# VHH binders against Tensin homolog (tns-1), part 5

Target 1, 170 residues: Tensin homolog (tns-1), of Caenorhabditis elegans (h2l045r38to207)
Amino acid sequence: MKDRKEGVQVEYITSRLIVLSCTSETSERKFVESLLKASQQIQNAHNKHIRVWNVSQRRHDISSSLDAIPFGWPSETAPSLEKLCTICKNLDQWMLEHPLNIAVIFCKGGLERCAIVVNAFMRFNAISATDDSVDDRFSMQRFSERFLGPDGPPSYKRYLGYFSSLLSGR
Short names: E, the ipSAE of ESMFold2; O, the ipSAE of OpenDDE; V2, 0.75 times the mean of E and O plus 0.25 times the DockQ between their complexes.

## First folded at step 1 (VHH)

Design q10 (framework vhh_7qbe_3; at its last look DockQ between E and O 0.60; V2 from the best seeds 0.00; counts 0 for: pae E 17.2 > 2, grease 25.4 > 24.2, SAP .693 > .668)
Fold by ESMFold2-Fast, scan of step 1:
Structure q10 (fold): chain B 170 residues (1-170), chain A 122 residues (1-122)
Amino acid sequence: as target 1 above (170 residues)
Amino acid sequence: QLQLVESGGGLVQAGGSLRLSCTASGFTFSMGWFRQGPGKEREFVASISWSGGRTYYADSVKGRFTISRDNAKNTLYLQMNSLKSEDTAVYYCAATSPYYEFGRDSYQYDYWGKGTRVTVSS
């Protein structure tokens, strides 16, 4: 696993959507050290235009320091349709409040949780799609496909299908 | 470890304004202001999230005080307007550790400055 970076990773999915992730195997010391570095990097770049959503299984992790909004769900299940709708609406509202606002989706553990949220948000935005948003939707699709392929959780793909049906008028 | 230094305290007339500053020696998560008046326990004044996107205020200071931060300068501010004699206190800057939630309770803050004195003349 020399092809995986250790500690907290910052990935810009779009210019305004960031995934902040860490593997379960990362030591506590490395996690804290890399989270401080990543948080400082994001803070320096975006000053007061940052909002974090925690989609990890455990809320009481260090994510409390990020003032993260808890949106996690149990590991053996897909997120509910209501949860997917709520987070997409929250992300959209935050981004509409100011053009400099950025959204950070945080997960300590499997990236599949970030992937389903990113994919749901891409589908949510596709309803009112403009030519200017095509690149953002492509970037979100490409990111999510890395974790929602054949070896990803089957329930996640099924619930994304349900979510699309809901968005299109059910 | 992390060091916090307050400045800007002084004597001011009731109804006046004063701006407090707190400079941190490095990166901080959530930060807050607490105060302790003569013969009183330390009480919460205001707090701000690491990004500066969220704030909390004690009911006694809402509408009069404004907390803000400049992350490029590692500096926390408290703009105090419409000062009252009851605002007389030593004001302390505080910062949370990565393990404490953003909030209003002193136990959530690991790092504390030595304080700056504010005296409001009536």
Scores: ipSAE 0.335, ipTM 0.677, lowest interface PAE 3.2, mean pLDDT 84
Fold by ESMFold2, look of step 2:
Formats: sequence, C-alpha cells, structure tokens
Structure q10 (fold): chain B 170 residues (1-170), chain A 122 residues (1-122)
Amino acid sequence: as target 1 above (170 residues)
Amino acid sequence: QLQLVESGGGLVQAGGSLRLSCTASGFTFSMGWFRQGPGKEREFVASISWSGGRTYYADSVKGRFTISRDNAKNTLYLQMNSLKSEDTAVYYCAATSPYYEFGRDSYQYDYWGKGTRVTVSS
C-alpha cells in the first residue's frame, strides 16, 4: 500500500517523533517544492530542537535542506542489525539530552523504511524504560502496524524479531 | 528573486565588537559569511546549517566570531568580538541552493549579498 498524497508529508507519530516521507511517484519538482515547505514547517515549530535521520538514499538537497544525518539503506531491503541498533541508540541519546528534543525520520520513497525504524525504536524503548508514556508506545505501534501489522510483510516481522533478540543479549 | 542585504558594518577600534546582520527576502537554507580584505581573495569566515545544528568557522576567527540565525526573521548574524586589524574587509552574506550540503567553499553558494564594510583601526 502506497501513500495517495503527492509530495513530502509531515506526520507526528508522538509529540517528539516526526516522520517525513514521500511516495516514489512524487515528481522531482513536487518533491523539491514540498521539501522546502516541510522543512520550514518543522523549523518554525521546533527550531533548535530538531535532529533529522535520513533513512533513504543520500542526496545533497536533503542534506542541505534538513541537515539530515545519513543512515539510509536501499528500498525494499533490510538494514543490518548493527545499523538499526546504531539508529536507535542515536535516537535515544538525542531524546534524553533535552525534554524538548524532536526526532525526525525522513524517507524519500515510501513509508516502509520509516516504519522499520519506528518499530525498532519502540522495541528499543521497551527494554530501556526511560519514559512512562504508554501513549507514545501505542502511537508508534499503530504507525508501524499500518505497514508492518498482521497483513504486512512477514519477512520484516521476522527481521524485527531478530532485532529484539539482539537487544535481549545485552 | 531571493536577495540578501547585509548591515552592521562600520569603523571599530581593535579589541572591539560588531554584529553583522543579513536579511533574506525569502526562504534560505544553509548560509555563510565570507570576506574580502584589501588586495586579497575572498575567503570563508563561517557557515551555519538551516537548523542551526551545524556550524563551521575559519581557523582565523574561531573563538572570536559566532554565527547564528533567526529563521522567523529570515536573518543571519555574525557576532564579531576581539576584532583585529586583519579583520578589516568587506563581509558578504551567502546562501546555498537546496541542492548542496552546507559548505566552506564559495562555489557552493548560489546567492550573495552586496557586502558591508568593516574597518578595524589600531
């Protein structure tokens, strides 16, 4: 299932976790225009408390406009478990540095890679117990299940199970 | 058309301070300051990402100058402390297009201001 809206979309998963994404069908012209709009929107709302992780292919326009940290991997593949762990540790450290800090996950080319990262972070948080908010875990679960739920790809579910096993061995 | 307008230059005594401003007529991404002294090539001074999370300074100004921006006002700042006669130059504000990472080299900047003159007397 693909997003039916064209251009870069902004979605708050929790009050502190944002997903920026666009579909592969988005034209380059629409992408550039909507990226500029989305960039201004999040900067105006959160200013100095923004950090962006790009989980899609590296691009100069994304690095310049969002100051995004490159953590991407190819579409329709799984990242290494080490990369997932690194992303989660980085997200956790950022969130712990200041209560107003906002994490932004960016993906050009659909929601699947964002969903993998959000699900992984939800699992990472479950073992760390750094936050009492049940609503945040529910929100991350609900977003992840849009792509990775009961009707989602079984291979990603098994992969994320391996990730959880890795976390338990620490 | 995106325009960049510098202000805040002037004459100041060595050891003094000045604050330069650069107002953009529209949305900008990464921005920076460059300067050109008498008989010298234009050189990099400082740059800042759109978010403000990354900054870079030329070695000659590190610890003395601070770059900052206020995106609500579309304004870039350069706070210049402990000024030296070597800082005498025309200072230019610059902005990248959305296609480039923020950088330290003038070729990465598509938009330039007219410059503001800073003269440091000794």
Scores: ipSAE 0.000, ipTM 0.139, lowest interface PAE 17.2, mean pLDDT 78
Fold by OpenDDE, look of step 2:
Structure q10 (fold): chain B 170 residues (1-170), chain A 122 residues (1-122)
Amino acid sequence: as target 1 above (170 residues)
Amino acid sequence: QLQLVESGGGLVQAGGSLRLSCTASGFTFSMGWFRQGPGKEREFVASISWSGGRTYYADSVKGRFTISRDNAKNTLYLQMNSLKSEDTAVYYCAATSPYYEFGRDSYQYDYWGKGTRVTVSS
């Protein structure tokens, strides 16, 4: 079931992977207000260990204050495999730098792009030396499936397949 | 409106240390310290991101000053060590505009304290 809550939502996918997103229907006022609250929440919990990846299109709004790494692509589209690989590597590197580091995937305008990244990162971790817990894997999978479907649309299934092949050197 | 209140300024001898504090009335994203010496323009001293994970320092204070923040107390700090006469200035606490990225430029900061005076005697 798709999240229809208005405003920026904080969702812990894992203990160290957070999705920060709002729906496209969220008013600008609500976006600003809720982003402040969300930011405060994350700041209080994980100060000094926060890094944000913005997977939405870069806008000149309050989200600029998140000091996010820009990785945005248009809604309802897939990122390049290269971009997706890069973001996964970036996430992994950050997570490996310190055990208390947390990653925030931020998206203004929906959760689909976040789901793509989370799914990709799950696949990335599966072939990497990163020892993810079974629970974390399932959490990432459940989150991605919530927005992409169990296997995603056929096009996404193929896309993610290509990504997996890329990761494996095939 | 966000209020910033500096404290901790005073007279100190060269080579001494001083710790400045800035209390914010609410949540802030990035924060920074600026200073204005006698007959000089306001200049950047240090800044810290909203997460506290990144900091910038002016070259003139690098290695001597440390910026930090306590989010639970909404307080920004500036630990100043090995103070020099040229560090004499009014020090201002600042918070970034919610629409600006983390940086070192004064135009990125919309909220300013009234300043606290630091005097370093030779």
Scores: ipSAE 0.758, ipTM 0.867, lowest interface PAE 0.6, mean pLDDT 91
ESMFold2 (binder alone), look of step 2: mean pLDDT 86; pTM 0.887
ESMFold2-Fast, scan of step 4: ipSAE 0.000; ipTM 0.127

Design q11 (framework vhh_7qbe_3)
Fold by ESMFold2-Fast, scan of step 1:
Structure q11 (fold): chain B 170 residues (1-170), chain A 121 residues (1-121)
Amino acid sequence: as target 1 above (170 residues)
Amino acid sequence: QLQLVESGGGLVQAGGSLRLSCTASGRTFSMGWFRQGPGKEREFVASITWSGGSTYYADSVKGRFTISRDNAKNTLYLQMNSLKSEDTAVYYCAAQQWDEYGYLSTNYDYWGKGTRVTVSS
C-alpha cells in the first residue's frame, strides 16, 4: 500500500465509535510506531473514557500501546452468535455508563471484522431503541457496507442474518 | 481507602525467575498486574478473577508468567519464569471492585506504588 495507508488508521464511525485498523502488509516496526501514535491521539482526546475491543484473527501484542479486550475469531470463519451478542451488549453497556465514553474496535489484517461488529451493533441498537440519532445508524451502515457488500465473506452475511433473527425472535 | 503493597522485585539474570506478591488491605474482586518499562507506556501483564477460575495474559508473557491469588490472605502473585531483558519494568498491582476481563487499566481504581524488576543480559 501507499505510505498514507500504511500503519494504524483511525476512523470515527460515529462521535463515540472508533475503528482502528492496520493492513497485513504493515511491518512490525511501522505497526508498533503508528499504533503508539494513534493510541496517544485517542487518549489525549478522550482520556479515561476509552474501551478497546480487539477483533483481530490472531492476537497481536498491542498492550504496550492499548489495553484491549480480546474478541477475535479465526479468519474466514464467522463469529459465533454468542460472541456477537456479547460484544454488542458490552458496547451498549459501556456507552450507557457515561455520555463521553468512546468504544474502539481494533483489527489488524482487515476491515471486514470491524465491519461485521459495527453492523451487528447497528442492528442491536435498532432493537434496543437506543437510537438517539438517525445519522449514527446511517454512518454505521455506510461503513459496514464498504466491506460487507456483495463481494464480502458469505459467512459474515449469513451470520448477520441469523443475528437479526435472534434479536427479532427472542 | 484500599491499599495495595507490592514486593518481590529485584535484579535477576536473563532466564531466571522471580515471584512478585501484592497484599491488599481489604476485599477485592478482579486483580491484575501491569508494568511500565523505561521510556514505555504502562502495559497490561496478567489478570485473574476473584475465584481464580479465569486468567488473562498479555501475548508477550504467555507460557512464561503465571498469575494466582490467595483470597484468605488477600494476596495476588505473579510467578515470572524465563525472564528476558524486555521484562525490565516497574510492576504494578491493581484491583477493581467488579469482575471484568482486566485488560483495561481504566477499569482499576486501586493501584500499588510498584516494585522494580531488572533483568540483566
Scores: ipSAE 0.000, ipTM 0.084, lowest interface PAE 20.2, mean pLDDT 76

Design q2 (framework vhh_7qbe_3)
Fold by ESMFold2-Fast, scan of step 1:
Structure q2 (fold): chain B 170 residues (1-170), chain A 122 residues (1-122)
Amino acid sequence: as target 1 above (170 residues)
Amino acid sequence: QLQLVESGGGLVQAGGSLRLSCTASGRTFSMGWFRQGPGKEREFVASISWSGGSTYYADSVKGRFTISRDNAKNTLYLQMNSLKSEDTAVYYCAASEYDWGLSYTSDEYDYWGKGTRVTVSS
């Protein structure tokens, strides 16, 4: 969303999948403050049914406001296929453990990192898709397309193709 | 402790070109260039991700400046073309201890060089 001066933003991609991010104009000071507020908002709404995956590469001291599982990779390189498989399986398992469980994907800076994970998870879920999951798949597709267009990182599109081939070969 | 050393500044005629370099004493992640003109506050010029795959430019320099890096040499570059008198400033190299992707605000950089002066004459 466009709220650059307000720092960290919470976006519901589906009812159970959240992207937590901040814009490029956000200073470190505003980032830390708004991250604490966003963390409190999410915890208040969902109690203990939250798990956070950090897909950015960052200093560990900034994660004090989020009990985040590190899944980061070097900026602007594609995540490995192993990492994409691992995070998709972890997201799926977490959501299967309880109907109220919420998955949060966090990144600072470019949203392309969150977008590739969301798109990979959409592709992963397509194998087991039912009529009930159609709206969720559409929402994940719409979100990822905002950041994985022609001007997005070429390696991300390439690795999503590899990931789809891997899934089809199961 | 990480040190950044800028070079390449000098006097150049309007419409000319100049290439700035910044060499780091060790590994860096996100890097960028800032500048401060006479009687002005320090402003953002350009930033680059650690891989060199993503770059971002201030509107005032888009299409004229190109930021790049050579990680094997621990060196950051700023190629400045079609220079204008308004580009006259001390140019500072900045580096982050962590990889946020692109860093656009001074608060996101941990290390700074001493600066190199660029003067553009008509």
Scores: ipSAE 0.000, ipTM 0.141, lowest interface PAE 14.6, mean pLDDT 78

Design q3 (framework vhh_7qbe_3)
Fold by ESMFold2-Fast, scan of step 1:
Structure q3 (fold): chain B 170 residues (1-170), chain A 121 residues (1-121)
Amino acid sequence: as target 1 above (170 residues)
Amino acid sequence: QLQLVESGGGLVQAGGSLRLSCTASGFTYSMGWFRQGPGKEREFVASISRSGGSTYYADSVKGRFTISRDNAKNTLYLQMNSLKSEDTAVYYCAAGTTYFESWRYTPEDYWGKGTRVTVSS
């Protein structure tokens, strides 16, 4: 029980969007062990309907264990608008291919990286907003604000503003 | 252009109950309540999705407050039970819409004028 919170954590943001995260304080041994366990857990639950995007630094153990698509950017900087657009389109396309498809966003260190992607995707979904997806967009918004509030990175808020302007054609 | 009007505040004794209401002049997506006590920053209280299927509460109010909405009346409610002196604050209604174009699409971005709640010991 002591080591449970020190390893890779699984959080369902919506029924079809999962965040896998691991804090910087976790030792390398515990990270590798919990990564393998988390990988087995999500694969057993969702089989071939999982696709993982790694928004932290690429590592061979992460890529091998999760079959993760690399989508990281340099630490302490905001992701480019191109990267936000690309990942949102990729998430949307994956979820449209099959009703059982689940998107997984992975980050080792800082949940702020997962939060900006989740918030961007929520805003991206707002363009085609329907009543059927209102609860999902609300859940994504609440998750992201846990890490992008007043104490979050100012550049992330600025770039989300630019992203919204781009989406609205302004 | 969206107008939010809060009501239901007042003076109540500790352990008592109050129900706050917030009526919107137009379409609202998600809605929520925030509060600001004397000498403190504005803090989150509770939020609710448009369908009412998802709700979130601050740890300080879980089990005591219940958020709900009536979309036919464009009205948001906050049922406050087991009130404590620390709940004394001005309560603000916030709403999110699909037309909001600021850097955040949060319920906090569309504030009403607030309604004052005072809990006496």
Scores: ipSAE 0.000, ipTM 0.163, lowest interface PAE 14.1, mean pLDDT 78

Design q4 (framework vhh_7qbe_3)
Fold by ESMFold2-Fast, scan of step 1:
Structure q4 (fold): chain B 170 residues (1-170), chain A 121 residues (1-121)
Amino acid sequence: as target 1 above (170 residues)
Amino acid sequence: QLQLVESGGGLVQAGGSLRLSCTASGSTFSMGWFRQGPGKEREFVASISWSGGITYYADSVKGRFTISRDNAKNTLYLQMNSLKSEDTAVYYCAADLYGSRYWQESEYDYWGKGTRVTVSS
């Protein structure tokens, strides 16, 4: 009733979209240990059908343990609209390549970065005329609201609004 | 850092109503209510997203309880109607869902110390 879980956490946003997150307060030793455990967990569950995008600071241990694609930007700042569009297209393409493929978004510190990507991808899917379930849309919205609420970080909210306008103006 | 304080508990007759409040020391995202009855494990009651657009209720309370929030006051509410003896429990406020499962207690970061509700027959 007070202690939250430490280290890298594995969270299934949808059956095919996973977030791996770790707070900046976690010690380096605990981080490395839990990173290895999380990597083994998702690999055991999904074999070679996982692909990871790191939206936090690039690190060798993250890249080597998760085979993570560096796609990060500074915490507490909004990414470029081009970067949001690129990652959404990459996530979508990976999932289209094979029905068992799952996308993994990783963030160490600044968990808002994972939330903005999940929200952007939700908006991208709405525009792309996909057969995504209503449940998937609700799950992505729930996760996003945890960090981005309607009166949350104004810079992120504005960028998501511009992103939606960009998608609809294609 | 974040503190949650529940209030509004008390003794009420079966069929009566009671409103619980939970005030947070700062802004919160997703929030929920859990309860623990005598000799039972803690169980989910209801949860709500930051915007109020998403709510979830345990089957045992659907149609009787309503969760709501006032973000300007950093306050969560639980309106409890048609109370039954089996609703007797300590009610806990939880905040900031770390996961996506609003009904899972292990996914909440912050907890209050609880407020006691006793429903007499």
Scores: ipSAE 0.000, ipTM 0.130, lowest interface PAE 13.1, mean pLDDT 79

Design q5 (framework vhh_7qbe_3)
Fold by ESMFold2-Fast, scan of step 1:
Structure q5 (fold): chain B 170 residues (1-170), chain A 121 residues (1-121)
Amino acid sequence: as target 1 above (170 residues)
Amino acid sequence: QLQLVESGGGLVQAGGSLRLSCTASGRTYDMGWFRQGPGKEREFVASITWSGGSTYYADSVKGRFTISRDNAKNTLYLQMNSLKSEDTAVYYCAAKPLGYYSTQPHEYDYWGKGTRVTVSS
């Protein structure tokens, strides 16, 4: 995203879905310092109700303090449909387990990765959820549109179309 | 709860024009118009991306119909010119999540109840 602030950025996509991201231009020192601060803030607000999905290219792009689940994939490519389905199922299961449970999607070096996961989960949620989830789905669309709209990678748009077809049983 | 409400349908003579509107109760991303004529399946008419930067048309309406949107009003439009008897149908407004362009009804999550357009000979 153009004009992103240096360091780890925290964004509440919904009341229960957080994106935690950092640009590739961020220095290692600034990354570590801002990640620690963001981690402490989130943990203080939500305590044991936090689970983190690390969708970064490298599994080691996150501190042990976040205890993140590794779901990364190679740079510049879409994840496998199986991996995307697994991420969505895990997010859904975590959210259903307790009403206070918070899901955090983390990526270092690419908001597009967070955007594809958020968009996929929104589509997944549309299949499984009731009408009361509509506001959350539009919040997820607004976020993902910022990175996957007309100016985003064309390969991700085609891939998400395939994912929707898979979810609908086409 | 997102609701889509179409308006602007009616009776018009062949060669005439109509403008359809669709108002959304909340935020939408990609939107489209579909239609269903007497004894036919629901078919794609046109779609537009959230920014209005890209539009897509069915071959049967290309050059005659124009899709547009006003995001400040949460409203989608379909300007129909040079109407033909074959354009007689119930026209449906639809919204889908951000993603690849689609002409498939099942990829659209939200639908209006439709507005009837009758083109007389």
Scores: ipSAE 0.000, ipTM 0.115, lowest interface PAE 17.3, mean pLDDT 76

Design q6 (framework vhh_7qbe_3)
Fold by ESMFold2-Fast, scan of step 1:
Structure q6 (fold): chain B 170 residues (1-170), chain A 120 residues (1-120)
Amino acid sequence: as target 1 above (170 residues)
Amino acid sequence: QLQLVESGGGLVQAGGSLRLSCTASGRTFSMGWFRQGPGKEREFVASISGSGGSTYYADSVKGRFTISRDNAKNTLYLQMNSLKSEDTAVYYCATDEFYGWTDLSAYDYWGKGTRVTVSS
């Protein structure tokens, strides 16, 4: 059962973009223990250069482990276009402040929420940041497609389309 | 500027098979095939993710058509089996940033098309 994932998982999407996730089935004890381990790992690797965006449906008090900016939205709905614009601008500004700055997208419950934010940031970076690497774009695309496929939330795809149209002015 | 070039179209009899190819001048993300039949608007056929790990098909072609890609060659393929007269169209390849888009407006780059004619 070594391939069964329990507790908080750390995934590097790019060298500077991390997804921190936990299933809704994870017990409170395992969640707290694994979050402490994950937060210590990330902080030891990146020091004060960490900033966390919590996109969970419900706000979780993780402030004792990670100081997180709340950016959640209700279940079964897409995030608003304003929220997508705001988080993308915040992610971009944080990464521009220092080359060692790491952005962490946290969700307890569903990776689809992390996926839409990662995909929106990928699209945002293509227009606003001329220094985006092709490998980073492919990495963000690969992550996104795992959770935003045909069986993913249809509203997420639709809103990403609206977001792209907004960014490109078409 | 990124260019897409389709090839492999032609005349084929109903029940036959045909393989279309689309070569990109550089790296692409998600890619799709669209078609436009006589007197119709352009419609979605199939899409494939940037990695090739995920595919999505229009209901009219499920079980008959297979989309695939070779990223080392920057080439997209559409294997068309059990062709019907309704499959007669100009076939276009396109690329976007997201797997599974069926909306034409989501695609940034388009080829010129390759014509497929299925005889009765």
Scores: ipSAE 0.000, ipTM 0.201, lowest interface PAE 12.5, mean pLDDT 78

Design q7 (framework vhh_7qbe_3)
Fold by ESMFold2-Fast, scan of step 1:
Structure q7 (fold): chain B 170 residues (1-170), chain A 118 residues (1-118)
Amino acid sequence: as target 1 above (170 residues)
Amino acid sequence: QLQLVESGGGLVQAGGSLRLSCTASGFTSYMGWFRQGPGKEREFVASISWSGDSTYYADSVKGRFTISRDNAKNTLYLQMNSLKSEDTAVYYCAARKGYYGSTDYEYWGKGTRVTVSS
């Protein structure tokens, strides 16, 4: 009776950071139907305060349901440090523009791509963090640990280490 | 607040061409062109999604007008070919943020005037 693994899943990582994901093996029909439902749900809650980043390996036809900024990278590789820096700056800028602004990270093909972005953003935020951001950083850490643990891609962990070294040099 | 600035309007002979531009001061998702002719209500002309994959046209301009965008420049374009006297109007750029498929535009330019002479 549990439909949580069927089609596009919506997860609020923080009150202002949402992950939309589905498995690479989700059928096109189920993907289209569940994406429409997810997009309507988020639109109803947030209206004009939404910006979507698509971190999927391949561009998907989602224009009937979502307009998303393409921000993917090749399969089986970690994103470049430049790409991690750029997406973190883009997310930060969007969220600073208005307190109601919601960032949506979308991936079709597995949660590891969303997890590395969320973890990078958590590390980016830790450099400029206030006391009020402690709960948000904890939530981002817990989410990313689910997909970047011992069974996660080793290259992702290595590149996150490089990213932290880069940030600490600021 | 988001600002939209139109340019490219002017006087053109029937059968001629014009290209309109609209530059946005920030991110826009769905964008469109509307027009208002003398003594008429504002009407839809064309719209485009952020990716450019989805475009929509009013029946009166289909096959003559082409909408496009350059996201690196935050600029929307309307290429108008085979212009007719009934295309005479003030052309407005409109934009929204958020999901594709909504019909409401929250941000509007001040308009650019197009006059098609016989």
Scores: ipSAE 0.000, ipTM 0.102, lowest interface PAE 19.1, mean pLDDT 77

Design q8 (framework vhh_7qbe_3)
Fold by ESMFold2-Fast, scan of step 1:
Formats: structure tokens, sequence, C-alpha cells
Structure q8 (fold): chain B 170 residues (1-170), chain A 121 residues (1-121)
């Protein structure tokens, strides 16, 4: 199972949206080693067209490997609606800046954190829906439902509903 | 080093129930249960996030097992219902050590010694 393999895993959700993750059970040595390898892999593929958002619940010193923008939140809560809005706007702006720009969502532990951000961005992106984006939205939905389905965190699903209402101006 | 101690294993009749516990010597991040049956490799059973807000189960135990935690007691639980003979295994607790947000996150694979569950006909 890809989401339960040891070390840092690289998953392309779309051609321009990557989830970079590892299990919370990964040892520090393996985490540092595999993060460095994953970072080099992504940089080789995309050069300087990458930007990383760290949505982990705890601080991780990854500055030697990746310059990550901190967007985490406490484990006891769902992310605030303001935080979901902010990250979606930042992702959208980054992707609009250049067609080669790649967004990377990083989380150590809890793929559900990456999933809620990916799902929120899918919903945000649907505001400017085009035929070209339908496949990307479908891919984001499929990834999200692996972690936000019927057995996922109820609070995350509830807040995504609130976010959709906010986006529709309700 | 973080110490994990499992308890609650034993002999139970098929269709019965057992509750396993795992106590940690300190604070932990995510926690989970793994098991190893006779002649099999160790397999994932269930996991729970630090807050308890996210739980994940192996397909073979979904609907029958429930994972929960009590962070005030540094204790993890596995409620096992509708037990089958194929659930016979040594059950292991696994955990990641808690670290402050302001510091470098340090995670390590911590395992207990296991607790044996035998499901008879």
Amino acid sequence: as target 1 above (170 residues)
Amino acid sequence: QLQLVESGGGLVQAGGSLRLSCTASGRTFSMGWFRQGPGKEREFVASISWSGGSTYYADSVKGRFTISRDNAKNTLYLQMNSLKSEDTAVYYCAAVEYLDWSGTYRSADYWGKGTRVTVSS
C-alpha cells in the first residue's frame, strides 16, 4: 500500500499537484534520509518551479531539504475556514504565475491533512471550472475520498461542507 | 526510550469479544495495532491520530474492531468484536513519540512486546 510504505512518499495527484508524505511511525533517520531523496527527485523533475506547503500538525525542520510555507493546524481541530481559504488562494496564485509551477502539499503523519487541503482546493478550483480542469478535479476527488470517505474524520467532512457554503456565497 | 506495554490478550471463543490495551511510558503521537498470526508476516490492523480525530482500519477488521485512545492516561485500546479463528495472532502496539511544535520533530518506531490472542472454534 503506497500510503503505508516506509519513508517519504511522492504522489502526483495531478500533473501540477503533488502530495509528499510519510507515516508518523517513520523513524527520524529514515524520515530525514527519504525526505532528502524525495526533495532531490522533485527538484530534478521541476527545477525551481516548486513551492511547498507544510500542513503537518507539528513543526518539522525540513529547511535543509525544502523551503516549506507553514500552514499546519492543531490536531484537536479541523483547519479554520480562513486557513482553507488562504491556502487555496495561495495555491491558485502560484499555479497562475507560470504554467510549469508545481504545488507540493507536505505532511508528516496523517494523510487526512493533505486530503482535506486537496479536496478544498478541488472545490475552490470548481468556481472557475473548464473542460480542461475536469480531469484534475476528478483526480483530486479520488485522492481525497481515500482519507475523507465514510470512515474518515467527521469534523473534516463537516468543515468541507462549511467551506463549500462559503465558496457559494451562502 | 518510550516503552509500550500491551495487555488484555487471551483465549476467546469464535464470535466473542476482547479488549486490548496499550500503555505508554510517555506522550505519543499517532498509535496503532499490528498483528502477526502463525506462519504469517506482521500486518496492519488499525491506527489512530494523536487527537483521536482520524482512525484507519484494515479491510479484514472493518466493522468488527474499534480503536480508541485516552491521552490523559497515555493508553491505546482495541475493542475486538465478532472474533474469527483467523484473528488468532500476537497483537503489537506501535507509537511515535510526541515532540513540541517549536522543535525538530523526532519520530521513532516504538513497539511493545505483544499480547497473544487465541480464537477457538
Scores: ipSAE 0.000, ipTM 0.107, lowest interface PAE 16.9, mean pLDDT 76

Design q9 (framework vhh_7qbe_3)
Fold by ESMFold2-Fast, scan of step 1:
Structure q9 (fold): chain B 170 residues (1-170), chain A 120 residues (1-120)
Amino acid sequence: as target 1 above (170 residues)
Amino acid sequence: QLQLVESGGGLVQAGGSLRLSCTASGRTDYMGWFRQGPGKEREFVASISRSGGSTYYADSVKGRFTISRDNAKNTLYLQMNSLKSEDTAVYYCAAEIGYSYWDTTGFDYWGKGTRVTVSS
């Protein structure tokens, strides 16, 4: 859709995992307006059973509008294994606290950042998973494939491989 | 070693139907169908979760194709209706076990393909 290319977009990956994203081509005015709209939309939908992790650059309007936890890393690098482990544990703990709790991953610029976190969480979830969670893992894999395919950052796939090795070795 | 074997391809007239099958040598988790037409790059067609509760389709096949599976037989199906000349391709079955591997499409195991030709 053309509208998906402008402003902050809301995408439900699973019933309990949301990605909020905004392209770097979006003007500052459009970004601010759509950020406030997206924030209100998710708050209204989920009665504030939401927690947001910002995996892009920390910014005051993002932090204030979304109450977002800063969890970004430099644009030229992959996230560290420690950062992937920490965010996966944080997502898991949030979702365990209440059945209505929804995790939100936010990125301004580069959906590959949201994709690596979603894929890491899928892998993390698979270690303790039952057949009940398989459909959620499938949805997370399909989302992340859109941004981590052959044209995605090679370092991201390499670090996901390291992460999987770490999870299987524990 | 996991092996995937496709069958059911053939020649069919435009507007007709075909059902493709893919039998796995063992347990698979998520599975999918891909195709490659003459002079084209390989493209995604459809995918399905282990339980069958989640399915995903390429826009070009939505409403015409249905993906399904029979886990007792380790078999994946693609029911193709309202076939068009553009559907002419070699169809490949793909599978993943336990989501433990990463490749360009999220699938580590592939069949050799079955040919579908749609004539006008």
Scores: ipSAE 0.000, ipTM 0.146, lowest interface PAE 15.7, mean pLDDT 80

